VH-VL binders against q9nrl2r1430to1533. Designs and how they scored, part 214

Target 1, 104 residues: q9nrl2r1430to1533
Amino acid sequence: GGVHELSAFEQLVVELVRHDDSWPFLKLVSKIQVPDYYDIIKKPIALNIIREKVNKCEYKLASEFIDDIELMFSNCFEYNPRNTSEAKAGTRLQAFFHIQAQKL

## First folded at step 13 (VH-VL)

Design c67 (framework fv_nezutatug)
Fold by ESMFold2-Fast, scan of step 13:
Structure c67 (fold): chain C 104 residues (1-104), chain A 122 residues (1-122), chain B 107 residues (1-107)
Amino acid sequence: as target 1 above (104 residues)
Amino acid sequence: QVQLQESGPGLVKPSQTLSLTCTVSGYSISRGYYWHWIRQHPGKGLEWIGSIYHSGRTDYNPSLKSLVTISADTSKNQFSLKLSSVTAADTAVYYCARGPYRSWYGYGMDVWGQGTTVTVSS
Amino acid sequence: DIQMTQSPSSVSASVGDRVTITCKASQSISSYVAWYQQKPGKAPEPLIYDASSLQSGVPSRFSGSGSGTDFTLTISSLQPEDFATYYCQQSYSTPYTFGQGTKLEIK
């Protein structure tokens, strides 16, 4: 075990995961729990998938990382009506992301 | 790691309000899940009373004729049940439980409190 | 409301037996069934969710199956600690409803 520094992408994902409003985004939506989700959402994604992609060095550009995070929020707002707890959490977490992403 | 613990009076007089609290440890109520109250009459099966989501959304069993109020206090990591105008028929063991995430499909209640016995008698 | 009816109401069995408990919903509920085990004086413990998924920590001798209206819980080789009451529950719509319970007794 040597000393290592977290990448900017990993640091940002960790901060998103730690945020109180991350709960709708931690894992992929279950087809069983929400059977119509995958009929509506064609490109499902979640923070655990994004973090794995960061750890495997699959993002070559900051724009690719940002696109995956924005896809996650877009899916949330497409599926969940604006008055739901999921949509409200997504709105707050997206605002937090936009502030943090300025550092990229 | 996640634990639920019911608390409240074991004896309630007829016509009074039954008040129970569930204290959650190891998980923040504000992070999600639905939080449920279930009861079990002596020698009988399980009856779902209602649930709350941390946003304030509540769902109640219609058979209780809207005598039930469930509330959440996220600052204390607790949720509570009030059952008004109790009768001897409300004598039961009361459980709190954590339940289905995302639209209440398929996943059952995965963490339960130990239960608290409530007797309604004069 | 969706009614859940369990069969049998009680079953007598011996250690090592294969035991099957059935649960029938009054309308189609896809796979939205969970199963619980309850021992006297204890809280119910989850066994199965989404009709066939084994809850973490539950022994592999327990299995669930079914979809639509007919669901089963199977214990492939009964152990002494399995004598208990078993409940099915639907989470397809509120109010959530439980079956009346099946008491598994020593033969």
Scores: ipSAE 0.000, ipTM 0.557, lowest interface PAE 13.8, mean pLDDT 85

Design c68 (framework fv_nezutatug)
Fold by ESMFold2-Fast, scan of step 13:
Structure c68 (fold): chain C 104 residues (1-104), chain A 122 residues (1-122), chain B 107 residues (1-107)
Amino acid sequence: as target 1 above (104 residues)
Amino acid sequence: QVQLQESGPGLVKPSQTLSLTCTVSGYSISRGYYWHWIRQHPGKGLEWIGSIYHSGRTDYNPSLKSLVTISADTSKNQFSLKLSSVTAADTAVYYCARGPYRSWYSYGMDVWGQGTTVTVSS
Amino acid sequence: DIQMTQSPSSVSASVGDRVTITCKASQSISSYVAWYQQKPGKAPEPLIYDASSLQSGVPSRFSGSGSGTDFTLTISSLQPEDFATYYCQQSYSTPYTFGQGTKLEIK
């Protein structure tokens, strides 16, 4: 726990947001634009929500933070068929995340 | 009003590279739509070639097997297609089009250029 | 790749007729279907997106329906300007694929 760990989480979220492949993950999927998304995905999440949780000190353990990021990728791969630009972006961003998460 | 206009050579020799440019007016390509190239062979249906997002990310039809490159120049508000090693089978009308805003949206392509005819012949 | 199959390949109809064109996807694609109208020598014009949503400026006689694998485009009362080729398209996964087209001809 503590302030130094929040700094690490914030730094990693900022790096994910700035990555070229973050575009599918920046904000929650629109129910108006993609109405069936919420029928399939029961625990929606996005980088803006994760960043807000970091800022509010809601992650007590690195494992909780990692679980939310992995949920975000899991949702992407469950909803988006393989060979979509979303799934490809998710695969690349997840690989980047796994490298960075070694620092946690 | 958003308008797309294709430009490039009407005649290309076999084995050469076809280069086409799409000029976009009334909307900045850097604002988040995917931008597409589609072609239509004489008397046939529509074939999707590929797309680009303003960051430089591209998706290509696998059937074109690395013969295709799509690039964007946001300062000129243009995106371009290069198709290498052309054959008579590449004779088609080539269209550029916009959409969807994000690939996860259920939208099709809402704005199309008028099309440019390309003939591959010696 | 997702294959889109249209039926019929051609249909002959008269002004005032109700015309239905069908499109079948080789796998479930939710509502990720658009429909286009193409007249000879012209670019395709969008008619329907998200299976059933009408494009702005398109006459209300056009409607789309369907989900999963089976989709339809309906023209409730055919007008002279509607004689054209119609294409369905999936945007569910890349490569994006089109149906082979349905040519609507005057009877």
Scores: ipSAE 0.000, ipTM 0.556, lowest interface PAE 14.2, mean pLDDT 86

Design c69 (framework fv_nezutatug)
Fold by ESMFold2-Fast, scan of step 13:
Structure c69 (fold): chain C 104 residues (1-104), chain A 122 residues (1-122), chain B 107 residues (1-107)
Amino acid sequence: as target 1 above (104 residues)
Amino acid sequence: QVQLQESGPGLVKPSQTLSLTCTVSGYSISRGYYWHWIRQHPGKGLEWIGSIYHSGRTDYNPSLKSLVTISADTSKNQFSLKLSSVTAADTAVYYCARGPYRSWYPYGMDVWGQGTTVTVSS
Amino acid sequence: DIQMTQSPSSVSASVGDRVTITCKASQSISSYVAWYQQKPGKAPEPLIYDASSLQSGVPSRFSGSGSGTDFTLTISSLQPEDFATYYCQQSYSTPYTFGQGTKLEIK
């Protein structure tokens, strides 16, 4: 992608990373700590991976970027029960993302 | 409120097995979190012993080798530590603790028991 | 195993002082660092997680920073109740390891 595309995606990722509810999403789940995670979640992803893809110009369309962010939230809700701190953080961060993504 | 309480004998003889139980109230072990045992030798720092996840998976400090077993009884909402072949070097305050809920949560332990003193002496 | 080294091992300070404690990991651990405060005869209490996030209920004078190998705990204006031993801990990989502790003493 172009300079303007990278700027928009980078700005949004930075806003997500700085959000109080980003803590479950900053890095990939450790297989050592949660061995069953990768049996349940077939396409793991996290904000650090998405940011690296933005920096390497791997997103050609805004829809591809949005799909990766939505996959991250989908994984959270598939693995974590709704009453957990992770699921609650994910719900709030996803709502924030949906507002910001309207600018893309 | 989530509370953790250690219990077990305060005196253990050398070569015997040290057995401690952590009773969890206000939260069900089967709902998540890693559950840990940590110890602190007199006048020293903190040493992580190991952890258990409700699936039954355990992680142990390699320095304690095959001497450590951690188990969970979800029906009693307890998890337990067994340390075999103890010596005077195992004299310490033993803590149980909770955290993180999932491995991508880049945090340590948010709830601790008050600690229980174990002395290894003949 | 990842080694966590704190400096200084002890520091003497007065109420109102700015105090800085550092923690160095033997390899990169991203932001997987927590800080704990321990008072004599008590269990450790969590202060900071994810290197810089404040635990609920912890006073705002406490802050954490750093990533990779170098981490810092700062107390911006020391209070009488802050005299304690402070520990850093990595949760990047098992075995989880703690620093040796920094004892904060009254000057």
Scores: ipSAE 0.000, ipTM 0.562, lowest interface PAE 14.6, mean pLDDT 86

Design c7 (framework fv_nezutatug)
Fold by ESMFold2-Fast, scan of step 13:
Structure c7 (fold): chain C 104 residues (1-104), chain A 122 residues (1-122), chain B 107 residues (1-107)
Amino acid sequence: as target 1 above (104 residues)
Amino acid sequence: QVQLQESGPGLVKPSQTLSLTCTVSGYSISRGYYWHWIRQHPGKGLEWIGSIYHQGRTDYNPSLKSLVTISADTSKNQFSLKLSSVTAADTAVYYCARGPYRSWYHYGMDVWGQGTTVTVSS
Amino acid sequence: DIQMTQSPSSVSASVGDRVTITCKASQSISSYVAWYQQKPGKAPEPLIYDASSLQSGVPSRFSGSGSGTDFTLTISSLQPEDFATYYCQQSYSTPYTFGQGTKLEIK
């Protein structure tokens, strides 16, 4: 029975990255490809940045980790109209996150 | 709302160069996406001709590569197709379309022009 | 080049029927498949992208599934406006290729 468990944050980030709906969130939006994104979104974030912060032990509280994930979803819904593929993927991934985050 | 509109001659003589332009409104070509030319022969399916990425990279169907040039004019928000040495086999409806980003997005072509009919005849 | 083969070439159906169209790639293409609907005299309209994601504004009776080499478009309850030709397309590798089309006809 004893296992070398990953931290709860590490486990959750891995699950989010592996989810089919993670594609809009894996990396920061390219300024070259979407130039108006950074005029609209003032606090850009993505799963690769969050994963790096987890690896560097920068989250001291579960609330800080949850806030960064929620910021990522908030940015998605602010930039992308409700009926876009990005917004739909964000809605499904956010629901998945809320279920998993209850363990934190 | 993003809209694409094809323009060009409806009739081209064999051996001439076909020149078509796609005018984009509601979105700047320089902001992203692949921009495509597709054609459809009478009563047949769809054939991809080629694409241009907003920074100038082009990809062409190998069956047409020696005959095709796609270019973009970002100041006019247009991209264009030149098909050289046309024959009757090039008679088709020609569409322009906005397409996916490779490695970023897995979606297909989400906005299409209405199409322009080109007849190659003497 | 990646070959996309649709089945059937044509299907006759009645309003209210469940209709399934299949598309097979000659090699694995992950989920890089889109589906289009084309009505006579009109440009193709996108229905599905990334194999299973519904395009904005498309009715929920349309769904896509599959990965790798085998892909399916399903219309759960056929409506009169759905009689059209349907095309699959791969965007995994250039040249981008389309299936030959499936014509959906009134029975």
Scores: ipSAE 0.000, ipTM 0.546, lowest interface PAE 16.9, mean pLDDT 84

Design c70 (framework fv_nezutatug)
Fold by ESMFold2-Fast, scan of step 13:
Structure c70 (fold): chain C 104 residues (1-104), chain A 122 residues (1-122), chain B 107 residues (1-107)
Amino acid sequence: as target 1 above (104 residues)
Amino acid sequence: QVQLQESGPGLVKPSQTLSLTCTVSGYSISRGYYWHWIRQHPGKGLEWIGSIYHSGRTDYNPSLKSLVTISADTSKNQFSLKLSSVTAADTAVYYCARGPYRSWYYYGMDVWGQGTTVTVSS
Amino acid sequence: DIQMTQSPSSVSASVGDRVTITCKASQSISSYVAWYQQKPGKAPEPLIYDASSLQSGVPSRFSGSGSGTDFTLTISSLQPEDFATYYCQQSYSTPYTFGQGTKLEIK
């Protein structure tokens, strides 16, 4: 990993945050609003956490960054039935991510 | 911009080994895509020959049996095809291609070389 | 091995027509289908991946649909540059297999 790889991670997170379908992923799910979420999802993550890890240079390999993004989508599909707006947003954002991540 | 370029002899004699190389530019082979060889016989459709992943894992079309070897040279950013004991039936345009990334198998092949023509004749 | 069968093998059409090409897998392959366009003397170019997702840069008149065993590529309003051969491909299991191709010709 170099400055080039860190810049690429920062650019990709910003593009994900700006995407219309990012709304379910911007912040950790609220325990007050969704009380059973943390009983089902054992490794919660969100774009704000991933962005902080990028800013702190915590990703040493592109694979570590990709794994955290994929965990975020995996959590979405595990918790949310496929017919929900969350799952549909996740499907579209994941496809966008896969296209962008090909550059990593 | 990612580009793939095939190279190798355009004419091979029956019973010899066909050797082709794909040179990749604008992207490192060791960054997590699968890399493929596909061929197309004159006037026919596409036939998948096999693929390699930078770890050294290979997958081959069983219809070609033990005749195929695919290898990668990450220091030269190239991957190569060897097809042994060729016959006139191996006359085709040979393509190299990239995809999918990691285990995202629902993606197809997104970058292709221009193709190189191989004629098997005495 | 998974067999991919395209229908029709050839179709004649006019500019402005709606064209549909079908691809049938010999077993269920979920959505693991890609579609390619090939013009004479050129390499195949990707059109669709994951059965229905449009490849970046491909015109919106192209669409894909289907899941399981039956898949369709549709061109909603045929343009002169669309006359080519079209291939479906499965990536569900190795060996990866292609349909036999559908040649789209001027009527």
Scores: ipSAE 0.000, ipTM 0.633, lowest interface PAE 11.1, mean pLDDT 89

Design c71 (framework fv_nezutatug)
Fold by ESMFold2-Fast, scan of step 13:
Structure c71 (fold): chain C 104 residues (1-104), chain A 122 residues (1-122), chain B 107 residues (1-107)
Amino acid sequence: as target 1 above (104 residues)
Amino acid sequence: QVQLQESGPGLVKPSQTLSLTCTVSGYSISRGYYWHWIRQHPGKGLEWIGSIYHSGRTDYNPSLKSLVTISADTSKNQFSLKLSSVTAADTAVYYCARGPYRSWYHYYMDVWGQGTTVTVSS
Amino acid sequence: DIQMTQSPSSVSASVGDRVTITCKASQSISSYVAWYQQKPGKAPEPLIYDASSLQSGVPSRFSGSGSGTDFTLTISSLQPEDFATYYCQQSYSTPYTFGQGTKLEIK
């Protein structure tokens, strides 16, 4: 189902973007503000990139979409210590994602 | 101590459905983790079959087509594999395993069952 | 699907030797590699995760390295209990795939 799958992916991305805890994930991490990020994180990704891929029909399988979102959370927890506001936001947003992803 | 134990018939006839259950002790499936099925053909390497999260979310190996169903029963602390229309190629040792959340930085299976041998023959 | 190719398929070595096993992914997978040890008649046991992190309880003579497409498992000083088959696994994307295995045998 390409069209129906894209509708579901777009809805889910929009819900993630609107969530209060989305702020660490909206755009790629700034090299100016966090210069060592790209030395540590080998596959950077953010919600704006995932949304663009959805809009351009670049996900062929639901698993590819889910893997990109899980990569985003994985990057957050790899870079940010558990006691940071970024890691706490990531934990809550990931829990929200797991509930919503049951529809996929 | 978290322990996993596979159970099911050791002999299945071609075209029938293979049904295996993994019983988990020392940890509640409803607390999290992904729960996996992996198999190993005689003299060969390991093949990932699929996984389930307690919410009902499943991921399957596409090479097994629509032949695989994984389900979980949190009240019994078990998860199960059904593989339909089996052939001799499905003869293998079947393992169940626990893996951390896909989103965690270490994606691997940290606890495995002992394995159960399944032979498909007439 | 991502293919994992291990080399060599078998290694003959003596106690005390340094042994290296390599694993190549068909595409870049960052550090999303785990290594397992399997002894005859037993389930695989995790050794290394995230390419280089040692599993709790695993002896320090085991180490992993690599990123992207090329990964290595090293045993710095082989012990009698280390004779087994070793497997790499990628967790970058589903389906998760394993290398074909490397048998480590007594010389």
Scores: ipSAE 0.000, ipTM 0.552, lowest interface PAE 14.2, mean pLDDT 85

Design c72 (framework fv_nezutatug)
Fold by ESMFold2-Fast, scan of step 13:
Structure c72 (fold): chain C 104 residues (1-104), chain A 121 residues (1-121), chain B 107 residues (1-107)
Amino acid sequence: as target 1 above (104 residues)
Amino acid sequence: QVQLQESGPGLVKPSQTLSLTCTVSGYSISRGYYWHWIRQHPGKGLEWIGSIYHSGRTDYNPSLKSLVTISADTSKNQFSLKLSSVTAADTAVYYCARGPYRSWYHGMDVWGQGTTVTVSS
Amino acid sequence: DIQMTQSPSSVSASVGDRVTITCKASQSISSYVAWYQQKPGKAPEPLIYDASSLQSGVPSRFSGSGSGTDFTLTISSLQPEDFATYYCQQSYSTPYTFGQGTKLEIK
């Protein structure tokens, strides 16, 4: 981890947040609105949490940052059936992430 | 235990907007599942209209996308269909249904009884 | 859109017969297929989900099989209450699409 890595992580998170398909991932799922979500998803995460971790320099390795992003997508595909708007958004955003992550 | 019930006018005039509501009992819409509208024209098979997830995100049949709006009111535990500029071709039985759930259950497990809509003056 | 084609469009059978209905998808859809039974004037009732999983409360004489593009619903020993129209449905991608239906009639 260093200042150039922090800048790279921050740039990538900003690009993910700006992407049209980021809407399922911007904030943690509300337990009040979706009570069964937390029965199924044991390690919830969202882009706002990842961005906070980047800004606080909590990622020591690029692999830790990548693992959190992949966990976010994994949670999406576990909870949401393939044919849903959430899963389709996740599939497109994950592909975009994989292209951008090559720069890390 | 879980029941879905369609309600709305049985007769709609051509060019008007058809509005139907599905009332869900025994299960909270906010707990998950996808919630669907399906219709069946007289003597024909089933046609999927669209779905909503409690977050407000919708998927519509592309053949109907410019004419259809689906919305949910989680405080009333209801979801609704609006079909604009109706014609006689929109005469059908309209069903609401629940499903799928998670990545491993792919089917609609609860259906309303259906409501007949006739488009005529 | 994924097209679902059922065969046959109608079948005449007697109580006790083994009945097979097939459904073909225009592209591979893994196991994302459900089967429904519809009786006149009634809503569709779920029979099978995920191609081969029996819906709770459905008699064991009903079974589903297949993956990819070819799917089958089998009734091992037809009962009087089984005369109905049967539909397959894919949930692999939106729009969800149904087969045209197979009408099962008494011989």
Scores: ipSAE 0.006, ipTM 0.624, lowest interface PAE 10.2, mean pLDDT 87

Design c73 (framework fv_nezutatug)
Fold by ESMFold2-Fast, scan of step 13:
Structure c73 (fold): chain C 104 residues (1-104), chain A 121 residues (1-121), chain B 107 residues (1-107)
Amino acid sequence: as target 1 above (104 residues)
Amino acid sequence: QVQLQESGPGLVKPSQTLSLTCTVSGYSISRGYYWHWIRQHPGKGLEWIGSIYHSGRTDYNPSLKSLVTISADTSKNQFSLKLSSVTAADTAVYYCARGPYRSWYYGMDVWGQGTTVTVSS
Amino acid sequence: DIQMTQSPSSVSASVGDRVTITCKASQSISSYVAWYQQKPGKAPEPLIYDASSLQSGVPSRFSGSGSGTDFTLTISSLQPEDFATYYCQQSYSTPYTFGQGTKLEIK
């Protein structure tokens, strides 16, 4: 993708990070505190990893960027029971993302 | 399919150590899940003994903690229970089970057939 | 420790009946309840996990409901193979604890 796409990805990641419901997604889950996470979740990802990939120009298409964000939400819903604060935050943040992603 | 099978002596003398092994087939212990020991006293309900995660992390029922050791041998795909200083109160059917982690399985989804242990002279 | 109390301790029913078993936790445990069926001389078999999710291969006549402290297992149309003892179990915190069991008997 072009400079315009990369700028849009950066803007969207910043908006996600600043959202009140981003707290479960800011950094990778600690394998020391939650070791079974990595047995269940085979492709771990978080907003700090996605942001780094944007900064390194690793996304060539909007679809690749969207796939990584959706993987992050998918991991959340796979690991966390649907009535946890993590899953509820993920549901709200995902809805926000779907609205913002229409700009891409 | 995943299968669990208990093995060990059916008769143990008072004050000795009860040793049981659970052999897991169809799934690698090192891939995850917690692996549990549960027992059932004659004519009574189920009592959770403890669990192990393949890293060596264990959780024990506080009522049994000083007497229980659970260990895992990922190379043999087995996990084991040692219960020290047994008494007649430890007479029970002992089950091993796979279960619960926070995502899809909040209970024990695979159980062994159970092995009967009698503590008597 | 979280105490799980089942009601009733035993129930007598006929084939075709709707049977309801209740389980009460001594504190809020969200939805972290599983239900098991145990037949004489056999290991417990999982029926329900996460309060209301049906275990794969379990007949649809079994259903679970509840959250917080009060949970229910329902058998909508009792079959001959359903006569067994039923247990609830919480996985909210260790030690994991089971209800005392409910024996479902032929009337």
Scores: ipSAE 0.000, ipTM 0.565, lowest interface PAE 12.6, mean pLDDT 86

Design c74 (framework fv_nezutatug)
Fold by ESMFold2-Fast, scan of step 13:
Structure c74 (fold): chain C 104 residues (1-104), chain A 122 residues (1-122), chain B 107 residues (1-107)
Amino acid sequence: as target 1 above (104 residues)
Amino acid sequence: QVQLQESGPGLVKPSQTLSLTCTVSGYSISRGYYWHWIRQHPGKGLEWIGSIYHSGRTDYNPSLKSLVTISADTSKNQFSLKLSSVTAADTAVYYCARGPYRSWYHYAFDIWGQGTTVTVSS
Amino acid sequence: DIQMTQSPSSVSASVGDRVTITCKASQSISSYVAWYQQKPGKAPEPLIYDASSLQSGVPSRFSGSGSGTDFTLTISSLQPEDFATYYCQQSYSTPYTFGQGTKLEIK
């Protein structure tokens, strides 16, 4: 591989942010409201952090960008039971991400 | 290269617990991927049993209900299956397999153990 | 649970033939289908992932297609080593489910 265009990563992040199922992923989980989250999830991440990394040109390979998005979904499925609204949103958004990411 | 190897008793008596271990070499379980148990009854198709992520999170096939427990020991780079109250219907070849950490890019179970035959008989 | 139905259950073919195996999901699963080849006494080996993507090291005579509920595996020019049982599998949701298998036999 080579270095992918940053505009492609920005486009994909914007599409994820605008998706109806992005609500659990827009910002880091509140430590005050969900204190055990940070006992269980050791590498927290959210779409706002990923977007900042894109804007600062921190992703040199598509695989690095994809790894951060997949970490975000992995954290969701690790913390949230499968039948929760968070896990259901994560499942649908991950499917959408997969389809779009094939273009990278 | 990554290799998976099943081990455990080939003979189990009815009503006892079937216990199998999968040893992973060439890749650290704690790096990622989901790790799976899959079985195949003689002359029949494949049945997914369940999976584990190295943190301890498990998913089980609902058809096997409360009979299944999967655990991981990252210090030994192993994960294990316990199936309680076995019957002759649990006679099968048992495989361990690596599932996708990125479910969307590698949907396949891409690395499989050779399989171990378990017979349930008195 | 999502049911995966394969057809045919068995097919007899000759070396050089074009062989097509189909798989139908009980509900829409986008492209989240993998195909496996299994030879007697051996573990299954992946051939195709994401409905149409060829697994590394798999010969180009194998191809997959489909989306939604209908999927196909095609072998464009059958070779002697291709006589085996083939399985489709969905990864759209747990529990992961497999088709019942298609046995490809020498005619």
Scores: ipSAE 0.006, ipTM 0.583, lowest interface PAE 12.6, mean pLDDT 86

Design c75 (framework fv_nezutatug)
Fold by ESMFold2-Fast, scan of step 13:
Structure c75 (fold): chain C 104 residues (1-104), chain A 122 residues (1-122), chain B 107 residues (1-107)
Amino acid sequence: as target 1 above (104 residues)
Amino acid sequence: QVQLQESGPGLVKPSQTLSLTCTVSGYSISRGYYWHWIRQHPGKGLEWIGSIYHSGRTDYNPSLKSLVTISADTSKNQFSLKLSSVTAADTAVYYCARGPYRSWYHYGMDVWGQGTTVTVSS
Amino acid sequence: DIQMTQSPSSVSASVGDRVTITCKASQDISSYVAWYQQKPGKAPEPLIYDASSLQSGVPSRFSGSGSGTDFTLTISSLQPEDFATYYCQQSYSTPYTFGQGTKLEIK
């Protein structure tokens, strides 16, 4: 339940934010810097938004939290070619997430 | 696949306006990216002319700003270059290309047209 | 304007050689550098973007490195099809600027 589940989500988000490969995921992609991003990515998300949702108790199930994190990675791989530093960071961070998410 | 094709007259007289069009296939200009014009003088390197975003936003090389106009026609999936008051110094191969204005994701121009040769001579 | 200076202007090499081309920016441009290959009569083809990211379909013998003001393109084992002119380009700010080019010639 509830309180313990929220604490687990908060801890995992903190670990993701602290990871060396989190830099593409900390904030929403800038429309000014990347003007075509929002033409391609219809459901943008970032770690700061996910953390805010955790703090507001908006995740009722662990699966909803996991779905938002996976959406974040899916957006990364849809927009960025596989050989980019963003896609490489995303691949490593996603692997780290999958290991940590087993605790949920 | 995305392809770009330049078209326009190969010979332009001094003081006239050079008009070139880039036709884009396999991707809609209105979906995004910045669309660029680059030229290459005979035996020399590459010079960036300017770019357009489908909203109408343009950026021009300051050395050419008073002479250059770039426009987009999203209904035809084309963007065009007009260079006014041309001289022999404007003789070059002109390329159109797809690339970002400034992006932390994509820093270069990833699709180029084959180029069109323009000679400015009377 | 940001100036991009390449060295050398030309290099003569043999198949199998390791070739290094350097590009220097007049100010800090982070990693906002792309590299292009141009063969005579052809359009430039992208090789590297974001200083070190290999363009899809480009052979792994090509690699880019650097950040700030100093950037390098390396060909680890030169092949016959690699004889061409190479250009660096910054996209940190407009106007976008290219290096003067490095011509890679058969020894």
Scores: ipSAE 0.000, ipTM 0.561, lowest interface PAE 14.3, mean pLDDT 86

